# VHH binders against FERM domain-containing protein 4A (FRMD4A): the designs that were tried, part 42

Target 1, 303 residues: FERM domain-containing protein 4A (FRMD4A), of Homo sapiens (Human) (q9p2q2r20to322)
Amino acid sequence: RRCQVHLLDDRKLELLVQPKLLAKELLDLVASHFNLKEKEYFGIAFTDETGHLNWLQLDRRVLEHDFPKKSGPVVLYFCVRFYIESISYLKDNATIELFFLNAKSCIYKELIDVDSEVVFELASYILQEAKGDFSSNEVVRSDLKKLPALPTQALKEHPSLAYCEDRVIEHYKKLNGQTRGQAIVNYMSIVESLPTYGVHYYAVKDKQGIPWWLGLSYKGIFQYDYHDKVKPRKIFQWRQLENLYFREKKFSVEVHDPRRASVTRRTFGHSGIAVHTWYACPALIKSIWAMAISQHQFYLDRK
Key: E = the ipSAE of ESMFold2; O = the ipSAE of OpenDDE; V2 = 0.75 times the mean of E and O plus 0.25 times the DockQ between their complexes.

## First folded at step 23 (VHH; framework vhh_sonelokimab_d1)

Design l2 (from j8 with Y113L; at its last look DockQ between E and O 0.67; V2 from the best seeds 0.60)
Fold by OpenDDE, look of step 23:
Structure l2 (fold): chain B 303 residues (1-303), chain A 127 residues (1-127)
Amino acid sequence: as target 1 above (303 residues)
Amino acid sequence: DVQLVESGGGLVQPGGSLRLSCAASGFTFSSYIVGWFRQAPGKEREFIGAISGSGGSTYYAVSEKGRFTISRDNSKNTLYLQMNSLRPEDTAVYYCAKSEYEYIFKIGGRTLLMDRWGQGTLVTVSS
């Protein structure tokens, strides 16, 4: 089956995927295009019919995944799957660059919530990285049109494009003398401080039918109001979790809560366990389940 | 109605083996985690092990590793517990249980969510 893999540097790989090809093998292939050694942070994903990003399971064949029934090649995305607190923990420059590209993409696509002023500052770093030192207002304005630096939402929040550009220019002028590497590091420093960075969000409902966002990250499982992905309502750190369960449309976690009396006759074991349950379609629950397991493993591997 | 019926209990000598069975009915057996527990006189009920709906994953209490094996036959709606090298301290009522879930991932806990229980079968290990 024909597949198109979108890379973080805007290249597209066209592949004829054989039935026996494992997702891991595909990842290896894609990684080779970047001379990437630290592959463990990355994954390949596809967007389902609802717009949800689904990660390929590395131990499964690529073609075993439920791709949307669309005409043409299957569109796949090479992205960071497992985030870390700081790129300073990364060993290779290639990996750092990819994290930077990934962050740029996420910001531009509005997958990460960012205040407009911060966006302008981030845009200045993108300019510094790509073009070097400030040259002129005209050149900067031209370059901003060509670079994925200004998300649409940020532009809509202000009176004019010119205003936004001027703000970017103001930040950009301050960056004079910064190397490409410094620009990348400074960019990532800002991005890494954003509350939505590194969080995989899933739309779920509780038992009462109230909608929530479930966020999975290197920090744990977080529950957010449906209208606010920035401030978690509940935080379940990985170290607090006892067990994960799922069935059909139901995903549950057991959390060690010393403040709570032992859950009912249904739980055998240690006192102080609380159960939290979320609901979604079976496909999404499975996705949450898979990511939770993988994210937990990632947590263990880095501990 | 969900029913779990244990069988196979009895008197066995130390060092002996015993195989327990649990016949399940009233639910789609293959869609649920099932497991074994035991309760000795004067003690709390303790987890022995469990198996996922498909049978692809088994979970055991740390204390029982190696002597006890859990399996299931979904075609027969039956859960099994193979017990080897039995000891007097294994004397207990053994219970079959069903979970409301099909899959479990153990992170660090010793708990298991179960929603139905059998009546139990007595195993006595004595010389």
Scores: ipSAE 0.601, ipTM 0.841, lowest interface PAE 0.5, mean pLDDT 93
Fold by ESMFold2, look of step 23:
Structure l2 (fold): chain B 303 residues (1-303), chain A 127 residues (1-127)
Amino acid sequence: as target 1 above (303 residues)
Amino acid sequence: DVQLVESGGGLVQPGGSLRLSCAASGFTFSSYIVGWFRQAPGKEREFIGAISGSGGSTYYAVSEKGRFTISRDNSKNTLYLQMNSLRPEDTAVYYCAKSEYEYIFKIGGRTLLMDRWGQGTLVTVSS
């Protein structure tokens, strides 16, 4: 089957995937393109019929995943699956550059919540990294049209493209002499401080049908009000969790809560266990399940 | 209504074997985790093991070092427990149970959340 893997540098790999090819082997192939050794942070994703991102399970065959029924090639994305606190923990420059490319993609696609003034500063680091020092307003305006530096929402918040470009130029002029490496570090430092960075969000509902965001990361499982992805309403750190469960449209966590402990022998299970349940379509629940397991394994591997 | 009915208990000599059955009805058997527990006189109920709805994954308590085997036959709506090398310490009432879930991932827990229980079958191991 024809597959098209979208890379982090806006290129695409087009390939014919044989039925027995494992997702791990595909990841290895893509990683070799970047001379990437630290593959553990990355994955291959696709968008399902409901528009939600799903990750290939590395121990399964690529073609055994539930791709959309569309005609044409299977569209896949190579991207960061497992985020860390800071790129300073990464060992190789190739890994750091891929994290930088991933972050730029997330900002441009508006997957990370960020103020437009911060976007203008981030764009200045993109220019410094790609083009070096400021030379002229005319060159910068040309370069910004060619680089995916300004997401649509930031442009909509202001009266003109020229205004946005001028704000970027103001930041860029301050960077004279900054190396490419320093620009990457400064860019990532800002992005890593953003509250929505590094969290995989899933739209779920509770038993009453009220919508929530469920956020998954190496830190645990977080529940957010649907209007506020920044400040979690409930926090379930991995060390607080006993078991995860799912069936069809529901996903549940068992949480140790010492405030609710019962002394009687009649209650089966750990004393003080509370259960929290969320609902979504079966495909999304399976995606949440797979991400939770993989994030927990990533958390354990770092301990 | 959900029913779980254990059978196959009885008196067995030490070193012997016994196979317990649990007949399930009133729910789609293949869609749920089912498992075995036991309770010796004066002791708390103890997890033995469980098996996923499809039968593809089994989970055993750490203390059961290969003497017990859990299986299911979804065509007969039946859960089984094969017990070998029985010891007097295995004397207990054995219960089958059903979870409301199909899949579990264990993080820190050593047992499973169950929502329905059978009546139990007595296993006595003595000479």
Scores: ipSAE 0.565, ipTM 0.782, lowest interface PAE 0.7, mean pLDDT 88
ESMFold2 (binder alone), look of step 23: mean pLDDT 80; pTM 0.825

Design l3 (from j8 with E100D Y113L; at its last read DockQ between E and O 0.72; V2 from the best seeds 0.70)
Fold by ESMFold2, last read:
Structure l3 (fold): chain B 303 residues (1-303), chain A 127 residues (1-127)
Amino acid sequence: as target 1 above (303 residues)
Amino acid sequence: DVQLVESGGGLVQPGGSLRLSCAASGFTFSSYIVGWFRQAPGKEREFIGAISGSGGSTYYAVSEKGRFTISRDNSKNTLYLQMNSLRPEDTAVYYCAKSDYEYIFKIGGRTLLMDRWGQGTLVTVSS
């Protein structure tokens, strides 16, 4: 089967995937393209028919995943799956550059919403990284048309493209002499400080049908109001979690609840345990399950 | 109606072996985690082990020392507990239990959430 892997540097890897190829082997192949040693932070994803992002399971065959039933090649994305707290902990420049490319893509595609004023500063680092020092306003305006620097939402919030460009130029002029590497580090420093950094969001509902966001990251599991992906309503740290459960359309966590430790109601050997349950279609629940297990393993590996 | 019926209990000599069975009915057996618990006289109910709906994942209590093996046969709607090297302290009523979930992933949990129970089968280990 024909597969097209979208790479983080805007290129595509065209492959004829044999039925026995494991997802881990495909990841290894893509990683070798970048001479990437720190493969543990990355995965290969696809968008299902409902528009939700799904990750290939490394121990399964690529072609056994539930891809959209469309003609043409299977479209896959090489992305960061596991976000380290800071790129300063990464060992290789290749890894750092891929984290940078991944962050640029997420912000440009508006997968991470960022205030316009922060976007303008981030765009200045994109210019410094790609083009070096500021030379003239007209060169910058031309370069910004060619780079994935200004997401549509940021442009729509202001009276003109020229206004946005002028704000970027203000930041860019201050960066004179900054190397590519320094620009990447400064860009990522801002991105790493965002509350949404490292969080994988899933649209779920509670038992009453009320919509929520469920966020999964190296820090734990988070429940957010439907309208607020920034500040969680509930936080379930990995160290507080007892068990995860799923069946069909539901996903549940057992949480050690210190506030309930004194509850004296009869239980089957559990005291101070609360259970929280969320619902979504079976495909999304399976994606949540796989991500939760993966993020927990990542947490353990860093502990 | 959900039913879990344990069998295979009885008197067994120390060092012996015994295989317990749990016949399940009234629900789609392969869609649920099932497991074994026991309760010795004067003691609290104790988790032994559980197995996922597919049978792909098994979980044993930390206190279990590898003498017991849990398995399931979804074609026969049956859960099994193979007990080897039995000791007098294994004397207990053994319960089959079902959860409302198909899969479990243990993070820090020492037991599992179960919502239906069998009536139990007595295992007595003595000469």
Scores: ipSAE 0.570, ipTM 0.790, lowest interface PAE 0.7, mean pLDDT 88
Fold by OpenDDE, fold request of step 24:
Structure l3 (fold): chain B 303 residues (1-303), chain A 127 residues (1-127)
Amino acid sequence: as target 1 above (303 residues)
Amino acid sequence: DVQLVESGGGLVQPGGSLRLSCAASGFTFSSYIVGWFRQAPGKEREFIGAISGSGGSTYYAVSEKGRFTISRDNSKNTLYLQMNSLRPEDTAVYYCAKSDYEYIFKIGGRTLLMDRWGQGTLVTVSS
């Protein structure tokens, strides 16, 4: 089957995927285009019919996944799957560059919540990285139109494009003399400080039907108000989790809570366990399940 | 209505073996994780082990690993517990249980979440 893999550097790989090809093999192939050694941070994903990003399971064949029934090639995305606290922990420059590209994409696509002024600052680093030192207002304005540096939401929040550009220019002028590498590091430093960075969000409901965001990250599983992805209401660190469960439309976690002496009717023999359950469509629950397992494994591997 | 009925309990000498059975009805047996628990007099109910719906994965309590084997026959809707090298400390009422979940990922838990329980069968290990 024909597949198109979108890479983080905006290249597209056209592939004819054979029935026996494993997702791991595909990842290896894609990684080779970047001379990427630290493949463990990355994955290949596709968007389902609901717009949800689904990660390929590496131990499964590529064509075993439920791709949307669309005409044309299957569209796949090469992205960072497992985030870390800081790129300083990465070993290779190639990996750092990909994290940078991934972050740029996430910001531009508004997957990460960012204040407008921070967006303008980030945009200046994008310019510094791509173009070097400030040259002129005209050139910068032209370049900003071509670069994925200004998310639509940021533009809508201000009186004019010119205003936004001026703010970017103001930041950009301050970056004179920074190397490409410095620009990348500084960009990532800002992004890594953002609360929503590195979080995979899933829309779920509780038993009462109240909507929530479930966030999975290197830190654990977090529950957020549906209107606020920044401040978690509940935090379940990986070390606190006892078991994960799922069936059809429900996902549950058992959490060790030393503060709770109450044994639920469902947990015999273990004191201090709380159960939290969320609901969603079966496909999404499976996605949550897969990510939770993978993220936990990632956590263990780094410990 | 979900029913779990344990059988096979009785008196056994130390070092002996016993096989317990649990007959399940009222639900699609192969779709659910089922397991064994026990409760000794004056003690809390403790997890022994569980088996996935397909039978492809088993989970055991650390304390019971090696002496106890859990298996299932989905064609008969029956869960089994083979107990070997029994000790007086194994004296308890043994319960089979059903989980409300199809899949479990065990991270560090000492037990599993179950939603239905049998009435139990008494196992007495005594000389």
Scores: ipSAE 0.826, ipTM 0.916, lowest interface PAE 0.4, mean pLDDT 94
ESMFold2, look of step 23: ipSAE 0.534; ipTM 0.750
ESMFold2 (binder alone), look of step 23: mean pLDDT 79; pTM 0.817
OpenDDE, look of step 23: ipSAE 0.741; ipTM 0.875
ESMFold2, fold request of step 24: ipSAE 0.509, 0.560, 0.567; ipTM 0.777, 0.790, 0.795
ESMFold2 (binder alone), fold request of step 24: mean pLDDT 79, 79, 80; pTM 0.818, 0.818, 0.821
OpenDDE, fold request of step 24: ipSAE 0.767, 0.799; ipTM 0.883, 0.903
ESMFold2, last read: ipSAE 0.567, 0.566; ipTM 0.795, 0.782
ESMFold2 (binder alone), last read: mean pLDDT 79, 79, 80; pTM 0.818, 0.820, 0.820
OpenDDE, last read: ipSAE 0.785, 0.824, 0.782; ipTM 0.892, 0.909, 0.888

Design l4 (from j8 with E102D; at its last look DockQ between E and O 0.58; V2 from the best seeds 0.54)
Fold by ESMFold2, look of step 23:
Structure l4 (fold): chain B 303 residues (1-303), chain A 127 residues (1-127)
Amino acid sequence: as target 1 above (303 residues)
Amino acid sequence: DVQLVESGGGLVQPGGSLRLSCAASGFTFSSYIVGWFRQAPGKEREFIGAISGSGGSTYYAVSEKGRFTISRDNSKNTLYLQMNSLRPEDTAVYYCAKSEYDYIFKIGGRTLYMDRWGQGTLVTVSS
């Protein structure tokens, strides 16, 4: 079956995938194109029939996944699946550059919430990385047309493209002498500080039908008001979780409530245990379940 | 109507063995996690262990010392607890319980949440 893998450097890899090919083998093939050794942070994703992002399970065959029923190639995406708090923990430059490319894509596609003034500073680092030191206003305006530096929403919030370009130039002029590597580090330092960076969000409801966001990451499972993806209403860190549960349309977490915890080590009862439950369609619940288990394993591997 | 009925309790000498049974009805037994708990006099109810619907996975409390074995027979809708090398400290009311979920991923080692409980069967270990 014909597959098209979208890469982080804007290339597309066209492949004829055999029925027996494992997802792990496909990931290895894609990783080899980048000389990538630290594959544990990355995955291959697709959009299912319901419009939700799903990840290939590495121990399953690629063609066993439930792709949309349309003609043409299966569309796949190579991207960061497991985020960390800082690229300083990454061992190889190839990995760092892929995280940088992934972050630029997320900002440009407006998947991360970011103030337009921060966008202008980020764009200056994109220019420093891609083109080196500032040379002239005219060169910068030309370069900004070709680079995925200014997301549409940031442009719409200001009186003109020229205004936005001038703000970027103001930041860029201050970067003279900064190396490509330093520009990447500075860019990522800002992006990593953004509250919505590194979180996989799922639209869920409680038992009363109230909508929430459920965010999954290496830090744990976070519940957000539907209109505020930035500040969580509830935080369930992996170290605080006792068990995860699911059945059909519901996903639940079991936490030990420290405010009601036993004061004696000998107590094994249900005192201080709370269970929180969310609902979504079965396909989305299975996606949440798979992501939760994988994020927990990633958390354990870092300990 | 969901029913869980324990049996097999009684008086046993220290060092002895006992096999508890839990007869289940009113739900698709093979589709749910089931398990055993106990409550000694003056103590909180404590988790002993649980077993997946298929019987392929077992989960034991950290404090369990390998004297107890959980099994199930889906053709008889029955959960079992085999207890060996019993001691007076094992004296308790033993309960079987049902999860409302198909799948559990255990992160902590203390207990599991269960939604339905049996009435219990008394086990007394005494000379």
Scores: ipSAE 0.523, ipTM 0.762, lowest interface PAE 0.9, mean pLDDT 88
Fold by OpenDDE, look of step 23:
Structure l4 (fold): chain B 303 residues (1-303), chain A 127 residues (1-127)
Amino acid sequence: as target 1 above (303 residues)
Amino acid sequence: DVQLVESGGGLVQPGGSLRLSCAASGFTFSSYIVGWFRQAPGKEREFIGAISGSGGSTYYAVSEKGRFTISRDNSKNTLYLQMNSLRPEDTAVYYCAKSEYDYIFKIGGRTLYMDRWGQGTLVTVSS
């Protein structure tokens, strides 16, 4: 089956995927295009019919995944799957660059919540990285039109494009003398401080039917108000989790809660465990389940 | 109604073996995780192990690894517990249990949440 893999550097790989090809093998192939050694942070994903990003399971064949029934090639995305607190922990420059590209993409596509002023600052770093030092207002304005530096939402929040550009220019002028590497590091420093960075969000409902966001990250499982992905309502760190469960439309976690010393589990003997349950369509629940397991494993591997 | 009926309990000598069975009814047996627990006199109920609906995954308490084996026959709606090298401290009422879930990923838990329980079968290990 024909597949098109979108890479983080905007290249597209066209592949004829054989029935026996494992997702891991595909990842290896894609990684080779970047001379990437630290493949463990990355994955291949596809968007389902609902717009949800689904990660390929590495131990499964590529074609065993439920791709949308669309005409044309299957569109796949090479992206960071497992985030880390800081790129300073990465070993290879290639990996750092890909994290940078991934972050740029996420911000531009509005997958990460960012204030407009921060966006302008980030845009200046994109300019510094791509073009070097400030040259002129005219050149900067031209370059900003060509670079994925200004998300649409940021532009809509201000009175004019010119205003946004001026703000970017103001930040950009301050960056004079920064190397490409410094620009990348500084960019990532800002991005890594954003509360929505590195979080995989899933739309779920509780038992009462109230909608929530469930966020999976290197920190654990977080529950957010549906209108606020920034401030978690509940935090379940990986170390606090006892068990994960799922069935059909139901995903549950058992958490050690020191506050509930007397919670009588129907199971005789474990005081202090709370169960939290979320609901979604079976496909999404399965996705949450798979990601939770893999994210937990990632946590263990880095501990 | 969900029913779980344990059988196979009895008196056994130390070092002996015993196989317990649990007959399940009232639910799609193959779709649910089922497991074994035991409760000794004056002690809390303790988790022994569980098995996934398909039988592809088993979960054991750390203390019971190696001596006890859990299996299931979905065609017979039956859960089994093979117990070897029995000790006096294994004397307890053994319970079959059903989970609400199809899949479990165990992280740090010492036990599993179960929603239905059998009446239990007594196992006595004594010389």
Scores: ipSAE 0.540, ipTM 0.792, lowest interface PAE 0.5, mean pLDDT 93
ESMFold2 (binder alone), look of step 23: mean pLDDT 81; pTM 0.836

Design l5 (from j8 with Y103I; at its last look DockQ between E and O 0.57; V2 from the best seeds 0.00; counts 0 for: pae O 4.8 > 2)
Fold by OpenDDE, look of step 23:
Structure l5 (fold): chain B 303 residues (1-303), chain A 127 residues (1-127)
Amino acid sequence: as target 1 above (303 residues)
Amino acid sequence: DVQLVESGGGLVQPGGSLRLSCAASGFTFSSYIVGWFRQAPGKEREFIGAISGSGGSTYYAVSEKGRFTISRDNSKNTLYLQMNSLRPEDTAVYYCAKSEYEIIFKIGGRTLYMDRWGQGTLVTVSS
């Protein structure tokens, strides 16, 4: 089956995927295009019919995944799957660059919530990285049109494009003398401080049918109001989690909570366990569970 | 109606082995986590182990690690508990149980929520 893999540097790989090809093998192939050694942070994903990003399971065949029924090649995305607190922990420059590209993409696509002024500052770093030092207002304005630096939402919040550009220019002028590497590091420093960075969001419901966002990250499992992905309502750190369960439309987490009385359920276990349950379609629940398991493993591997 | 029927209990000498069975009916057996518990006289019921619906995942209580093995045959709707190197302190009523969940991923805890229980089978380890 024909597949198209979108890379973080905007290249597209066209592949004829054989039935026996494992997702891991595909990842290896894609990684080779970047001379990437730290593959463990990355994954391949596809968007389902609902727009949800689904990660390929590395131990499964690529073609065993439920791709949307669309005409043409299957569109796959090479992205950061497992985030870390700081790129300073990364060992290779190639990995750092990919994290940078990934962050740029996420910001531009509005997958990360960012205030407009921060966007302008981030845009200045993108310019510094790509073009070097400030040259002229005209050149900067031209370059901003060509670079994925200003998300649409940020532009809509201000009176004019010119205003936005001027703000970017103001920040950009301050960056004079910064190397490409410094620009990348400074960019990532800002991005890494954003509350929505590194969070995989899933739309779920509780037992009462109230909608929530469930966020999975290197920090743990967070529950957010459906209208606010920035401030978590509940935080479950990985170290607090005891067990993960799923069944059909139900995903459950057992959390060690010394403040809570043992759940009245016919449970025979440690006192102080609280159970939290979320609901969604079976496919999404499975996706949540799979990601949670993988993210937890990632946490353990780096502990 | 969900039914779980334990069998295989009895008297065994210390150091001996015993295999318990649990026959399940009234539900899609392969879709649910099932497990074993035991309750000794005067003690609380304790978890022994559990197995996922497919049989791909198992976990055990730390205290029973290495002596007890849980398996299942979905074609026969049967859960098994192989017990080796039995000790007098293993004397208890052993219960089969069903969970509402299909898969367990153990992180650090031992809690398992079960929604159905068998009547139990008595295992006595004595000289």
Scores: ipSAE 0.019, ipTM 0.397, lowest interface PAE 4.8, mean pLDDT 90
Fold by ESMFold2, look of step 23:
Structure l5 (fold): chain B 303 residues (1-303), chain A 127 residues (1-127)
Amino acid sequence: as target 1 above (303 residues)
Amino acid sequence: DVQLVESGGGLVQPGGSLRLSCAASGFTFSSYIVGWFRQAPGKEREFIGAISGSGGSTYYAVSEKGRFTISRDNSKNTLYLQMNSLRPEDTAVYYCAKSEYEIIFKIGGRTLYMDRWGQGTLVTVSS
């Protein structure tokens, strides 16, 4: 079967995938194109029939996954699956550059909630990294047309493209003399501080049918008001969790809270245990389940 | 309408063996995690082990020290607990329980949530 793997540097890898190929082997192939050794942060994803993002399970064969029934190649994405608090913990420049490319893609695709003024500053670091020091307004305006620096939402909030370009130029002029590496570090420092960075969000409902965002990351499981992906309403750190539960349309977390311990002899309940439950269609619940297990394992591996 | 009925409890000498049964009715037995717990006098209910709906995965509390075996027979809607090398500290009321879930992922490893419980069967280990 023909597969098209979208890479983080805008290349596409075209492959004829044989039935026995494991997802791990595909990831290794993609990683070799980048001389990437720190593969543990990355994965290969696809969009299922319901529009939800799914990750290839490394121990399964690529063709065993539920790809959309469409003619043409299976479309796959190589991207960061497991985020960390700072790129300063990464060992290799190849890894750092891929995190930078991934962050640029997330900002451009509006997957991260970012104020327009921050977007303009980030765009200045993109220019410094790609083109070096500021030379002229005309060159910058040309370069911004070629680079994925200004997402549509930021442009819509302002009266003209020229206004946005001028704001970027103001930031860019201040960067004279910064190396490519320093620009990457400065870019990532800002992105890593953004509240929506590094969180995998899922649209879920509670038992009453009220919608929420459920966020998954190496830090734990977070519940957000549907209108506010920034400030979590509930936080479930991995160390607080006893069990995760799954059945069809239901995902639950079990929290051991010492404040809820019972001393009564005749209690029928679980001592110090609270269960929180969310609902979604079966495909999405399976995606949440797989991500939660993977993120927990990543958390453990870093202890 | 859900019922879980334990049987097989009784008096046994130290070092002996006992097999507990739990008859289930009122739900699709094979679709749910079922498990065993026990409660000694004056103590909290203690997780022993659980088994997935299909029977393909078993989960044991570390404290059971390898002496207990959980199994299920979905054709008979019955959960079993085989207890070997019994000790006086195993004296407790043993409960069968079911989850409302099919699959569990254990993070903390101490216990799990169950939504329905049997009445219990008393096991007494004494000379």
Scores: ipSAE 0.334, ipTM 0.669, lowest interface PAE 2.6, mean pLDDT 87
ESMFold2 (binder alone), look of step 23: mean pLDDT 81; pTM 0.826

